# VHH binders against Uncharacterized protein MJ1128, part 17

Target 1, 280 residues: Uncharacterized protein MJ1128, of Methanocaldococcus jannaschii (q58528)
Amino acid sequence: SQPLYSENPVIQYFKNPKPFTVENVNMPVTYYGTICGKYIGYQITPHNVNEEARKCFYKYFKLKDKNPKEAERYLKRGLFLTEYLISQADKETAEVDEKNITFIVWRYNFEFPLYNLSKGWRGALCQAGCLKTLYLAYEATGDERYLNYANLAINAFKVPVEKGGLLKIRIYKNKSYYWFPEYASENPPYVLNGFITATLWIGDFGNKTGNADALYLYKEGLKSIKTFLPMYDAGDWSYYDALGHRCNKHYEHLHRLQMLWLYNKTGDEIYLKYYKKWRE
Key: E = the ipSAE of ESMFold2; O = the ipSAE of OpenDDE; V2 = 0.75 times the mean of E and O plus 0.25 times the DockQ between their complexes.

## First folded at step 7 (VHH; framework vhh_enristomig)

Design p4 (from n4 with G112S; at its last look DockQ between E and O 0.33; V2 from the best seeds 0.00; counts 0 for: unsure alone 63.8 < 65)
Fold by OpenDDE, look of step 7:
Structure p4 (fold): chain B 280 residues (1-280), chain A 126 residues (1-126)
Amino acid sequence: as target 1 above (280 residues)
Amino acid sequence: EVQLLESGGGEVQPGGSLRLSCAASGFTFSDYAISWYRQAPGKQREWVSTITSGGDTNYAESVKGRFTISRDNAKNTLYLQMSSLRAEDTAVYYCAAPLSYDELWEYFTSGSHDYWGQGTLVTVKP
């Protein structure tokens, strides 16, 4: 049963989040401490690993012409972390619409009690981040192996969550919409920012590579963002997820950034509307 | 590489006018919406105005009716005409072109990104 609002650990967590600490020495190790009475402790997560890898690649690209020696250090680290991600990816095959789809997916090696996720859970934000990381590795090196893995990673977004993928069909007014859940489960919380980020990263991949699946997924994702955006309106604030959890200041800021970016990117005033409406 | 360079800032008396410019390079200027932001001392950076690629304009409530955003695509330049300036308009003004979501994400996660210019200071005081 869903705990009462005041006693809901998710609400409590997002109201007063304890920041996770990332020790970024060799491998990014994230300290989760105790969540909902369960000791999670230090974890190497694909999320933080891909984030660090991307940062390294970005620095590489910025420095490669200015300071090649320093740039190379970042490249090496980025590639190291990328290879780690590859080694941690699970390869799966699922039948979708009478077709077999092979994909890779990254799973977390610990439970996440806030959303009742068991060890081995997965999420679209992490997946998209890994996808981007792989592409950046490809962009940096020209090694098609990375692109091949990226193509396998994108396939996960075509596979329903129930079949081990990251696609959730969300129904609204008797119409079906694509969703990529940040926390994949049978009944995901439908976190907004993670979905937006995943969608945009998928789109970027599609635009850069011409991957038809990515382009399609991007289009469907954008449609879903606009469709469900009103449901995340809490008045002068936004909801973090579809369960009615209000954003903390940190994620509220992210939502506003996302709205403003989408407005600046598309010119669609719906995004500006919510940017203006929501506060920080 | 995307470059944005703001200019036109200075000191002005209340009720005065000032025109800011933002020179853009490194991307197809005409294809993107571009925005002005400002950051007052001790405050967070706030959105001021945006002009879309199609020429549509929007303003923060605090500047509506006083500020006018415009663009010259031939010159790759963004403008902000400020009138009826107030003390509360004192800030560093930035132009921004959010071309890459990665920049936004980097900002969110690390506090830095490159799609803002260096800024130009506007000081409104008697």
Scores: ipSAE 0.563, ipTM 0.846, lowest interface PAE 0.7, mean pLDDT 89
Fold by ESMFold2, look of step 7:
Structure p4 (fold): chain B 280 residues (1-280), chain A 126 residues (1-126)
Amino acid sequence: as target 1 above (280 residues)
Amino acid sequence: EVQLLESGGGEVQPGGSLRLSCAASGFTFSDYAISWYRQAPGKQREWVSTITSGGDTNYAESVKGRFTISRDNAKNTLYLQMSSLRAEDTAVYYCAAPLSYDELWEYFTSGSHDYWGQGTLVTVKP
């Protein structure tokens, strides 16, 4: 006798959508269990949603000329998840250097005790993944609305974390460097892999669209990767963050992949040096 | 169209040898780093070896000294020469060549078969 609809409007929307019809309306869910003694449980996060959406778009592009009927199923699901992300984005305006910057940002609806983050925290890796998702939706459909949202998503990287954005300034030898923290706060842990990925995805967006802010942020991000990379050297392996946590084997492998990628793209020997040095 | 096709798997006695191949097409093979991965039933996929475009090689500690990765750019083919095989080497072996950063990220994060190919099965008898 219980109602079929959830009291949560988001669940009702995706169980029985009216403005966007899809074959599969299930949402990706991650189980976080208990973190530092605090129960987090099952969560629908913008990170998991953008990951699923990106996978759908990659399958669409792979299949569209080989199996158009199956490709269309992936397109519809990718777009469904993209519309969910749009519906969950917070639109904000902040004053930066006497200019108003309007941006959208995605937040996590739970706390993250490992890094002392309260409900509503945000991260550059998740943001860059949502940016990539929006661009993939634009690429798949030609619908300018997705590109317009992507341009707003880029703006979050121009806004300091202290004003709700995703730009953190790191100081090294009395010089300022840009950082896009995976776990944004006034004093973030400076996780390396997420910063590299966010920087590269920002750069890809800038290159494909000509967005001048994205191109600038990309150049500043690359400068910071090179500048701070030696601080992540733990000898035969690497540090995960600036708090001294060494990578596990899984993330050590990712760091080595990122070093090789950066070497191949830039030609800078520092990346080959660490690729060879970090053994896993 | 980009394709990577693994072959050369089979059944072998402990201490034996096998040579795996990965035939590449649809891209400039010599420009990319290429890797071998393996996955035993019920276990996580693990990295085995990488050869860069410049010929630098690196190996997981578990296979160092027993496996040799090589490439033949004229034939667009990656090889894994496996020697002194042990029971723990039993797995499906996959090759991977991320051609973009997005693909690199997906190789790192993907556990699904629809992203990875079928691979080639190596069975080392008990």
Scores: ipSAE 0.642, ipTM 0.812, lowest interface PAE 0.9, mean pLDDT 87
ESMFold2 (binder alone), look of step 7: mean pLDDT 79; pTM 0.800

Design p5 (from n4 with S110E; at its last look DockQ between E and O 0.44; V2 from the best seeds 0.00; counts 0 for: pae E 4.5 > 2)
Fold by OpenDDE, look of step 7:
Structure p5 (fold): chain B 280 residues (1-280), chain A 126 residues (1-126)
Amino acid sequence: as target 1 above (280 residues)
Amino acid sequence: EVQLLESGGGEVQPGGSLRLSCAASGFTFSDYAISWYRQAPGKQREWVSTITSGGDTNYAESVKGRFTISRDNAKNTLYLQMSSLRAEDTAVYYCAAPLSYDELWEYFTEGGHDYWGQGTLVTVKP
């Protein structure tokens, strides 16, 4: 059974919106401090690196016509971080349905005790973030190398977690559904917000590139969101994950925003329902 | 930059009608669902109505049957036709446009929200 809310280490760690800090110098360095009695300290994570890279690209796109000189600074930084990500990506090959799939995946160089993850763990949110970063680099430069890496990144979502990828089949009422776990493991916590974001970013990639795999994964992801959304309903509040951890205010707000956005995007009233039902 | 400008507010008697407008700019208006919210004195801001990009409409239970949301994409304008107004409808009414998801995600903070106008005051009193 899960610990009580007040005693749950996951809840304690995520009590603050940002339980860790990022020193955004040349490289984004994230300070994790001590987690469950283990000193993690400062880490360069692909998650925060891709985040900073995306921000740089967004700023570049906003400024490229207004202030080219300033825009170039952001472009350079974005590309620098993107190249770092590329250098840190692990290339793997797995057999899926009698076909070999080559993909790249980003791993964390430290353990994450909150979810019992060993050093080298991976996650779909980070992967999708890297995917988006690569595409933004492509969009900014026209360099197809970035697109090629993006195509390798998307392949990870076709490969089961057990084979080193980021696809988890989640069963509900004897039906199989796609899930992309933010924390990939045999029994992932099935974090909702990360899955939603990963799904949407995959979809965006598919729509922009025509990548058939991405489009398919997007469709399956949306199906899963709708299917499992009721399981994250805690009444007037939402669960952060499928383990029964309630959202803090930060993630509750995020969930509501995601619901509202999905409603805006799809017109599907199920999202509006939960937007209205959940409080913050 | 996204701009939302509400207008049409004023004083009206109970049972009266009023039409609010929201002029939008800085984004592709037709691609987004747009919403009305309101905030009464001393109360939290509450959702009133939404019209999707496809034209589907939804209403809060408190205003259903009395309020009608509509849009003119050619004019980038959102409307709220209010009828059978009640004292409890007294509030500042806000137009809301959604962030892009990238904006939502990349710049999300605990205080993050959609784009909002300055609001227009509706007062229902005898």
Scores: ipSAE 0.465, ipTM 0.760, lowest interface PAE 0.9, mean pLDDT 90
Fold by ESMFold2, look of step 7:
Structure p5 (fold): chain B 280 residues (1-280), chain A 126 residues (1-126)
Amino acid sequence: as target 1 above (280 residues)
Amino acid sequence: EVQLLESGGGEVQPGGSLRLSCAASGFTFSDYAISWYRQAPGKQREWVSTITSGGDTNYAESVKGRFTISRDNAKNTLYLQMSSLRAEDTAVYYCAAPLSYDELWEYFTEGGHDYWGQGTLVTVKP
């Protein structure tokens, strides 16, 4: 859910109006301003919450052995934000190939006019971030409840967008490919960086847990990244989406780093090619 | 704190050999692809070689067959064995590492950059 043509929004925190018993009760907020003539304004999104929670868990793991009192502060905040995400998740069941799949999903409570999304829309990048957050909470605590939620979160990627999930089939040269759209809709814009991130985080989850569905989705995602990558090549620069929007400097740099990371994980020289070609 | 420290540069005769080292700290070295770059005076910095976490290697065409990249994950050290050196190889050599993808997400939200060493000078005598 990062803005396409602007720097990251100014994040402003504001206090929940009801008192809480937790140590620190600040919610991350994103300012979207006006998008296509519609005022969106300040929003608390699952994207910002999972990002802050992940930052807290990374600091906890870095400090745990060196400064355990400071590390505990980050752990408590990370877990508080994770529990908030759990409270906001929608649990759904969909029939896919005559099987019922139960999953949890996170929604945005505002419209997104740039891609014609109504309130309640979903995105694979946000979902994968929540998946990662849940796994980090499990890793930090050993509490299997977080792993159980992570397994439900992965299931959303098995459910077609048309049935409330996050799987879109993309057709190329008469073959079907998996795509996890950052902006889920019938005809999504196919934003590249979010798809790559979601695929990599799904794969990391699968590798760390042995979750067979995650490993399969990772494999299928990698096939799609390789297949569609040339469509995002604008020469010495790259496209942000399949609609022809060129990356700003921030996302171009991200694409370049994603190429090196994909080369690291796969050994496939196509990624090294674009890492060298897309110069920031 | 992430640190990359190159060493092993120096002056060498044409056709000679040098081995460069890059000592890495502050991150899980074994998880990342690590690269060598070089910059000749007045030139743009250019990619030389990359080694993946799994040991796969790739080289710029200008150095293929003469340079060998390697890593010792137990010592958190990257190497570049250079042989058959030519005047055109004169440059400051840098090692470079991106963070893990999870740290890349943190990196972009905080406006950070790739990590680079300070470089080591290789001079090939005329």
Scores: ipSAE 0.271, ipTM 0.689, lowest interface PAE 4.5, mean pLDDT 84
ESMFold2 (binder alone), look of step 7: mean pLDDT 79; pTM 0.800

Design p6 (from n4 with S35N; at its last look DockQ between E and O 0.36; V2 from the best seeds 0.00; counts 0 for: pae E 10.8 > 2, unsure alone 63.0 < 65)
Fold by ESMFold2, look of step 7:
Structure p6 (fold): chain B 280 residues (1-280), chain A 126 residues (1-126)
Amino acid sequence: as target 1 above (280 residues)
Amino acid sequence: EVQLLESGGGEVQPGGSLRLSCAASGFTFSDYAINWYRQAPGKQREWVSTITSGGDTNYAESVKGRFTISRDNAKNTLYLQMSSLRAEDTAVYYCAAPLSYDELWEYFTSGGHDYWGQGTLVTVKP
């Protein structure tokens, strides 16, 4: 089977489910269908919610000077979904290098059989999306509360996966490299697209806020992307993960776009090389 | 509001030269790699050349040695110097800036770039 985020993704709106309810509010869902013989079905996830919230904020910014009344509708919905995410975050503290790090993290309330994940699993792509959502809410409102939550969200990337965070150390040629796993576990599958996006969004946050930890994590993530990128080369196609699953057409296209994104940000020719090599 | 405005197109004889310009606004031009693309009548849009924020250049094989991309970050302007023009270079030429990943819908509809200009027509007479 192909290693996809979701088998048959569809975004639909349902009445706001308990316990977080607001009258006449539609919540985004994803249809996961059946994964490795196990029916997952429709799920409300922090990933779906942060994606919808981000779309709302981008609509707001695009429309605010052109159609303020319509823009305000998007702002209200974006903020509602952001507050939902805040309400669902788990606040944790872990000891790292003899110091306590307090962070927030978002979890999935269903299993993910493809990678043997039980309920409560977490991932760097979802986390980075929530980080981005919080920053967009801050940008839209000037409310420092959102920035404070974003700073707590970035801290999860400093905490090892074994301690509840989102940092995995990969060893290659006797050197240690940072990885932010999309599917966090002791032995993650090292999905490439989620790591790239998380790294770039961490860097964007660091650049916009001056958060020193985010800037450091970004630098380390870029080193890892460059180092491990050849491992994902299947010739004129690419691998989705480090387990040898080939991309479907959707994720192959996404990998090619990410190569251009990385080339734009770094100027490193290796990314243009893979953009040209990986076809769709 | 992001804007990309191409200019400098026109008709030219085979073997002739043209210089295209792309004026950019609404984003920090100097931070981005920026590209030229072209689309001939009845053909798919194809990549022509890239210049990075650091000034490194790359070219499609079909134009290598004949086209030169450059940028003036003080003027927010991208250039394409075209020489030894051939009939096969007849196309509408577009400049484009990379799209961020978090605009996934735009990625699938725009080929991975934030914005495209309306283009400038280059016609090389037979």
Scores: ipSAE 0.000, ipTM 0.219, lowest interface PAE 10.8, mean pLDDT 82
Fold by OpenDDE, look of step 7:
Structure p6 (fold): chain B 280 residues (1-280), chain A 126 residues (1-126)
Amino acid sequence: as target 1 above (280 residues)
Amino acid sequence: EVQLLESGGGEVQPGGSLRLSCAASGFTFSDYAINWYRQAPGKQREWVSTITSGGDTNYAESVKGRFTISRDNAKNTLYLQMSSLRAEDTAVYYCAAPLSYDELWEYFTSGGHDYWGQGTLVTVKP
């Protein structure tokens, strides 16, 4: 049974916007401390690595015409981290609908007890972040190798979680919907913000590259967001996940920002509705 | 760098009108929705109105029918025409722009906030 709100370790851990710290020296090293009685300690996570890489690329793009020398420093760091990500990616092949799909996926080298994840777990948000990182590297360099890896990364979203990918079919009213779980498992918590972000990043990749799979996944993702959005309504507040965990202020704010952005992007009033309804 | 600069605030009598402006720079103004917020003394900041990149407008219930949001993309300027002003409209008014999602996400994850101006004070009193 799900623990009470006040006793739920997930809620306790996510009480703060940043329950862990990142030492960003050479490699971004994340300190997780002890989770549910298990010492996790310092970890190099693909999530934080891709985040730092993206930041570097963004700075590069901002500075490349203004201060090329400084921009180059950011480019080098971004590319370094990107290459690290590539080196850490696992290449897999799975059969889906009688077709073999080769994909790459990033796994975490530690267990995550909050969601009962074993060492080697993966997630869609991280995957999408790595995807974006690879594409940014491509934009920065023109090196098609990065684009090729990005194309392998996107394939993970076509493969069911049960087969090592990041696609979860979520059923609602006897209809099937696509979901990309931030924490991939047989029974994922279905975190909303991570799914939204992953979906939007997939869409962006599709729009920029013309990748048909990405475009399709994006459309399905948007459909799922709209379909399941009411389930994340806690009244004047939103749920973080489908397990009934309420957002902290940090993630509540994120949800509202996502709603507003989606409204602006799509014009769909449902997003505005929840933007107005939810508080922070 | 993204900049938002509100102006047009001042003191006005109940029932009066006032027009606020928000000058935007540092991004492609026409591509983004722009919002008005306000914060009354001792209260939390609240949403007032939004105009999307497509020109759709929406209002908080408390200001609906009295306030009109508009934009001039050529001037990179957002407006808020306020009429039938009430004492409860007294607040610092802010314009805010959610930019690209990538910027939103990166800024958010770094502990950032929406892009906000410094605000302009509107005081409604006899």
Scores: ipSAE 0.507, ipTM 0.815, lowest interface PAE 0.8, mean pLDDT 90
ESMFold2 (binder alone), look of step 7: mean pLDDT 79; pTM 0.795

## First folded at step 9 (VHH; framework vhh_enristomig)

Design q1 (from p3 with Y32N T52Y; at its last look DockQ between E and O 0.01; V2 from the best seeds 0.00; counts 0 for: pae E 3.2 > 2, unsure alone 64.1 < 65, placed apart)
Fold by ESMFold2, look of step 9:
Structure q1 (fold): chain B 280 residues (1-280), chain A 126 residues (1-126)
Amino acid sequence: as target 1 above (280 residues)
Amino acid sequence: EVQLLESGGGEVQPGGSLRLSCAASGFTFSDNAISWYRQAPGKQREWVSTIYSGGDTNYAESVKGRFTISRDNAKNTLYLQMSSLRAEDTAVYYCAKPLSYDELWEYFTSGGHDYWGQGTLVTVKP
């Protein structure tokens, strides 16, 4: 196909970047302190960069017809952060069921001792956030390159964690279920809020683009949310993960928001049950 | 711009009735689920009832059988008919537009704005 060029100067800037240039930007920095006796300290993480990029795109869409000059600033920052994330993605190929799957994945360049994760670990929440950011960049610009990267990002959810991807199969009562672990490993802690968010963002991508893999993963994810949800019930409170860690108040609030949202989306009474049961 | 304006609150005797209204604008009312919430003094805001775009309804157990949610899509208006009122129903009542999941995540991560009215006070006398 012939390349499509926009006359928007911000879009043109990112389509043909000048090598050896410097941008003076604020990068989000997370302070992890010491975790399980190991100093992790200050980190620029892909999930926080991703979250800032999405906030910029949301502000762009809100402002673009009301205050175009301010909106353009958010577009430029959003696209810069998106291009940074693209530059940090690892492109990989794995053989799954005798087919090669090519995907991109984002990794954390530090260890995470709480869940015994070595440097280079990845997670479904970060990945789905990058998927969302890429789609927002596509929506803002019309640049198909962002959609192409998003399609590669979705492929990571089809690849088992053991082969570098983000799919974990959970067995319950002799049935197999899909899980997208926020902290990917051979035996992940199965953090609930990240799995729910990843599933819902995969579904949104599938609905907006018609990507058949995303739609299938979404359906399988919803099945798993419902199946494993009772495991996270601690009475009038909820568990953060499958290891028995109770939520703090902040994440309990998120769980309640997620339960009500899922009830409104699906009509399934199990979500209303836990919304009422889990207090904050 | 999304706007939600509640009305119809006031003081009632126990066992009495009130009808709350919520005038909505700035979004396609007929395509959206709309909800009532309430917040009693010193308590967390709690979900009361939802009506979906197709007309299906759901209620919190504490109000089921006593409250009826309805909508008039032609007037972009949500209603809550409250009957058999009790002291525990004393609260500020809010109508709310549901968030997309993206809006919910922004609210959680950034303290973003959900879409609520200013509320209407219902006081059930002791």
Scores: ipSAE 0.336, ipTM 0.734, lowest interface PAE 3.2, mean pLDDT 88
Fold by OpenDDE, look of step 9:
Parts: C-alpha cells; structure tokens; sequence
Structure q1 (fold): chain B 280 residues (1-280), chain A 126 residues (1-126)
C-alpha cells in the first residue's frame, strides 16, 4: 500500500529543501543543434522534462509493490523533475469573456525557427504533458498542491493563444472548432498527433478529477479531431500537419495508434476508418 | 525530380476573376497535398491555400470565400479559381509541394528548401 504522505521519506525529502543547494541530477538535456541557420544548442525543455518525469512515475507505480527501494528512486526523480517544472512555470492572468482566468504555462527558452516562434513560445502538447505529470505526482503522493497546479495548467487551454494561452479557434466550413496547437502561434501548423495526445491527456485528467473544464475541452477536442481528420488524409498515409507534410514512418505509426486508441475509447467508426485506411 | 509549373497569371480589374493552373510532375500527385502561395512586392511569401489528397481544402482568411482550390489528379494539375479580386491580391503566385516530414527535418537542419514553381504574376489594378 502507498505510504501516507507525511510518512513517506521520499516525499519529505522535497518538503523543505535548503536554499542555494546544488542538485546533482541527470536533467534531460536536448541538443537541437542548428535550426534554419540558427544555433540553438543544448536546451532543457519542459517537454522532455515532463516526459522523463512521467516515465519515472510510471516506473514507480509499476514497482512500488514489487521493489519498493527501486520504486522510491523513481519516485524521487519524478518528484524532483515535477518540482523543477513547477519552478519553471509562468503564472499568468488573462481576461476571457470578461472573466479573469489565472493559469500556468510552460515556455521554451529559445526560438524555434521552424515555425517562426520567438523565444518564450509554448505548446499544447508540452502543456498537456506537464498537466499529466502534475497529476501523476498527485497520484503518487496525495499532495493536493500538485492537483492545484494541474488545475491551473488546464486553464491555459481555455485562454486564446492571442492572450497567452493555448486555445486556438480553427475555422472549418464557416464553423468554429477548438484546437490546442503543439506550436502555439497566430498561424500554427496544426500538427495532428500533438493535438490528439493533448486532447487525450486533457480528457484523462477530466475523467479522473471531474474537472468540468477538462471534460468540456476534451469533448471539443474530439469534435475537432473528427472534423479535421479528412484534412490529414493522404490516402493510404497521413499528413503530419495541416501544411501538408507527409508523415514519416514514426508519426504514421503514431497516428494509427492514436486512431485505434480513439476508436476503442469512443467507439466512433471514423477512427476505425482511418486506422484501416492508413498503412505502415 | 519534382517539377511545378504555374500558369494563368495576368492583369485583371478589381472584382474580376482569374484561374491559375499548376502542372506537376516528378512525384505521385494524388498522394500529396498541394498548396498555393503568393508573394507581393516587398512582402514575404504567404500561404494561400492547400488541397489535400482526400480532396479537403484549407484557405487563408484573406482569401476565404473568394478563392477556390481544386485539383485534377488525372492531369496532375492544381487550380486556383480567384474571384472578387482585390488590389492586395497582386502578387506572384507559386505552386508548392509540401516536403515530407523527413524532408522537412532535413530542410531545417541542412538548409534545404520546399518545392516551388517559378510562379505566375497576378496584377489587380484598375
């Protein structure tokens, strides 16, 4: 059984860190090299940090009853990375429909020339990953602080991109649809897999917590996925983004997995259709 | 080798119509999305429209309702029907084949470029 929060030494390890201490940890560092002639170099991205954190939590949950000592190592790492993410999150307030929404958002500390993104850009996939990470931390510890942060994170998806959030209204046949862009900008490329994953993670969060916003966003996300799938249909293959870049094998496989998952989850035949249509 | 050849450009009065064509070769036309871009004098090239393999279409807000993108797979030809033309539509119009993801990655890391035609000039003036 999971130890009580107050009795878990691993959890207590992070309760009162000493200021100005140096943590000797293996941070996930990503080498971007040169992009479009611009040297980006080594970066610590919230995306990779939350990914590593999630992996750690998954390992923890898998091992907690089998090998508690090993599990604690993963828990420690997961929690550390989660706390790091918290420390890196920006808290913002935006007015939406005459209401103030406070949210936290993770930004990248470098420009991304690929999509003409300036330093400080953000994305829905990363945000959703951080959301998932925070919730996993909550599941692991029972610490409501993590859930509170998760609730702030979800709020970013209610705020238009133009106001610093991660909601993009995408128009299709004179109707408005929700989109959560993997690369948030005025004119995002509308990457499909990132949107799907973000939508699924938002949905998961909603289902687990009962967060009404998450549940609503999830439903809108699903509506958008179904609506725009034809746009990503390249015949027996799929497009990576709305710009018409065809998937490589990796992302084709991912799209098929996502279609299968969505079909199994929702029962909507449209996902099965594309699962069968798209090949590897 | 991917080849794209635009045609149909010319001078037209405001409110007029024009139809552009793009002849494509060197790739499986029916399996790829094809796009129109335009570049006005002194401005950056901007996306105009894309038609996907399944026939679905997408438009820039500035041309929505006025421009119609279509394709004839049997002829390997892309079209852009332009109506209600405005002075601000004046530009060189380019047909483009989007890179694959892998090609895109190569482009960003090695300095490659998208597949473009030579363009066709559209001038809208009284």
Amino acid sequence: as target 1 above (280 residues)
Amino acid sequence: EVQLLESGGGEVQPGGSLRLSCAASGFTFSDNAISWYRQAPGKQREWVSTIYSGGDTNYAESVKGRFTISRDNAKNTLYLQMSSLRAEDTAVYYCAKPLSYDELWEYFTSGGHDYWGQGTLVTVKP
Scores: ipSAE 0.250, ipTM 0.639, lowest interface PAE 1.4, mean pLDDT 92
ESMFold2 (binder alone), look of step 9: mean pLDDT 78; pTM 0.776

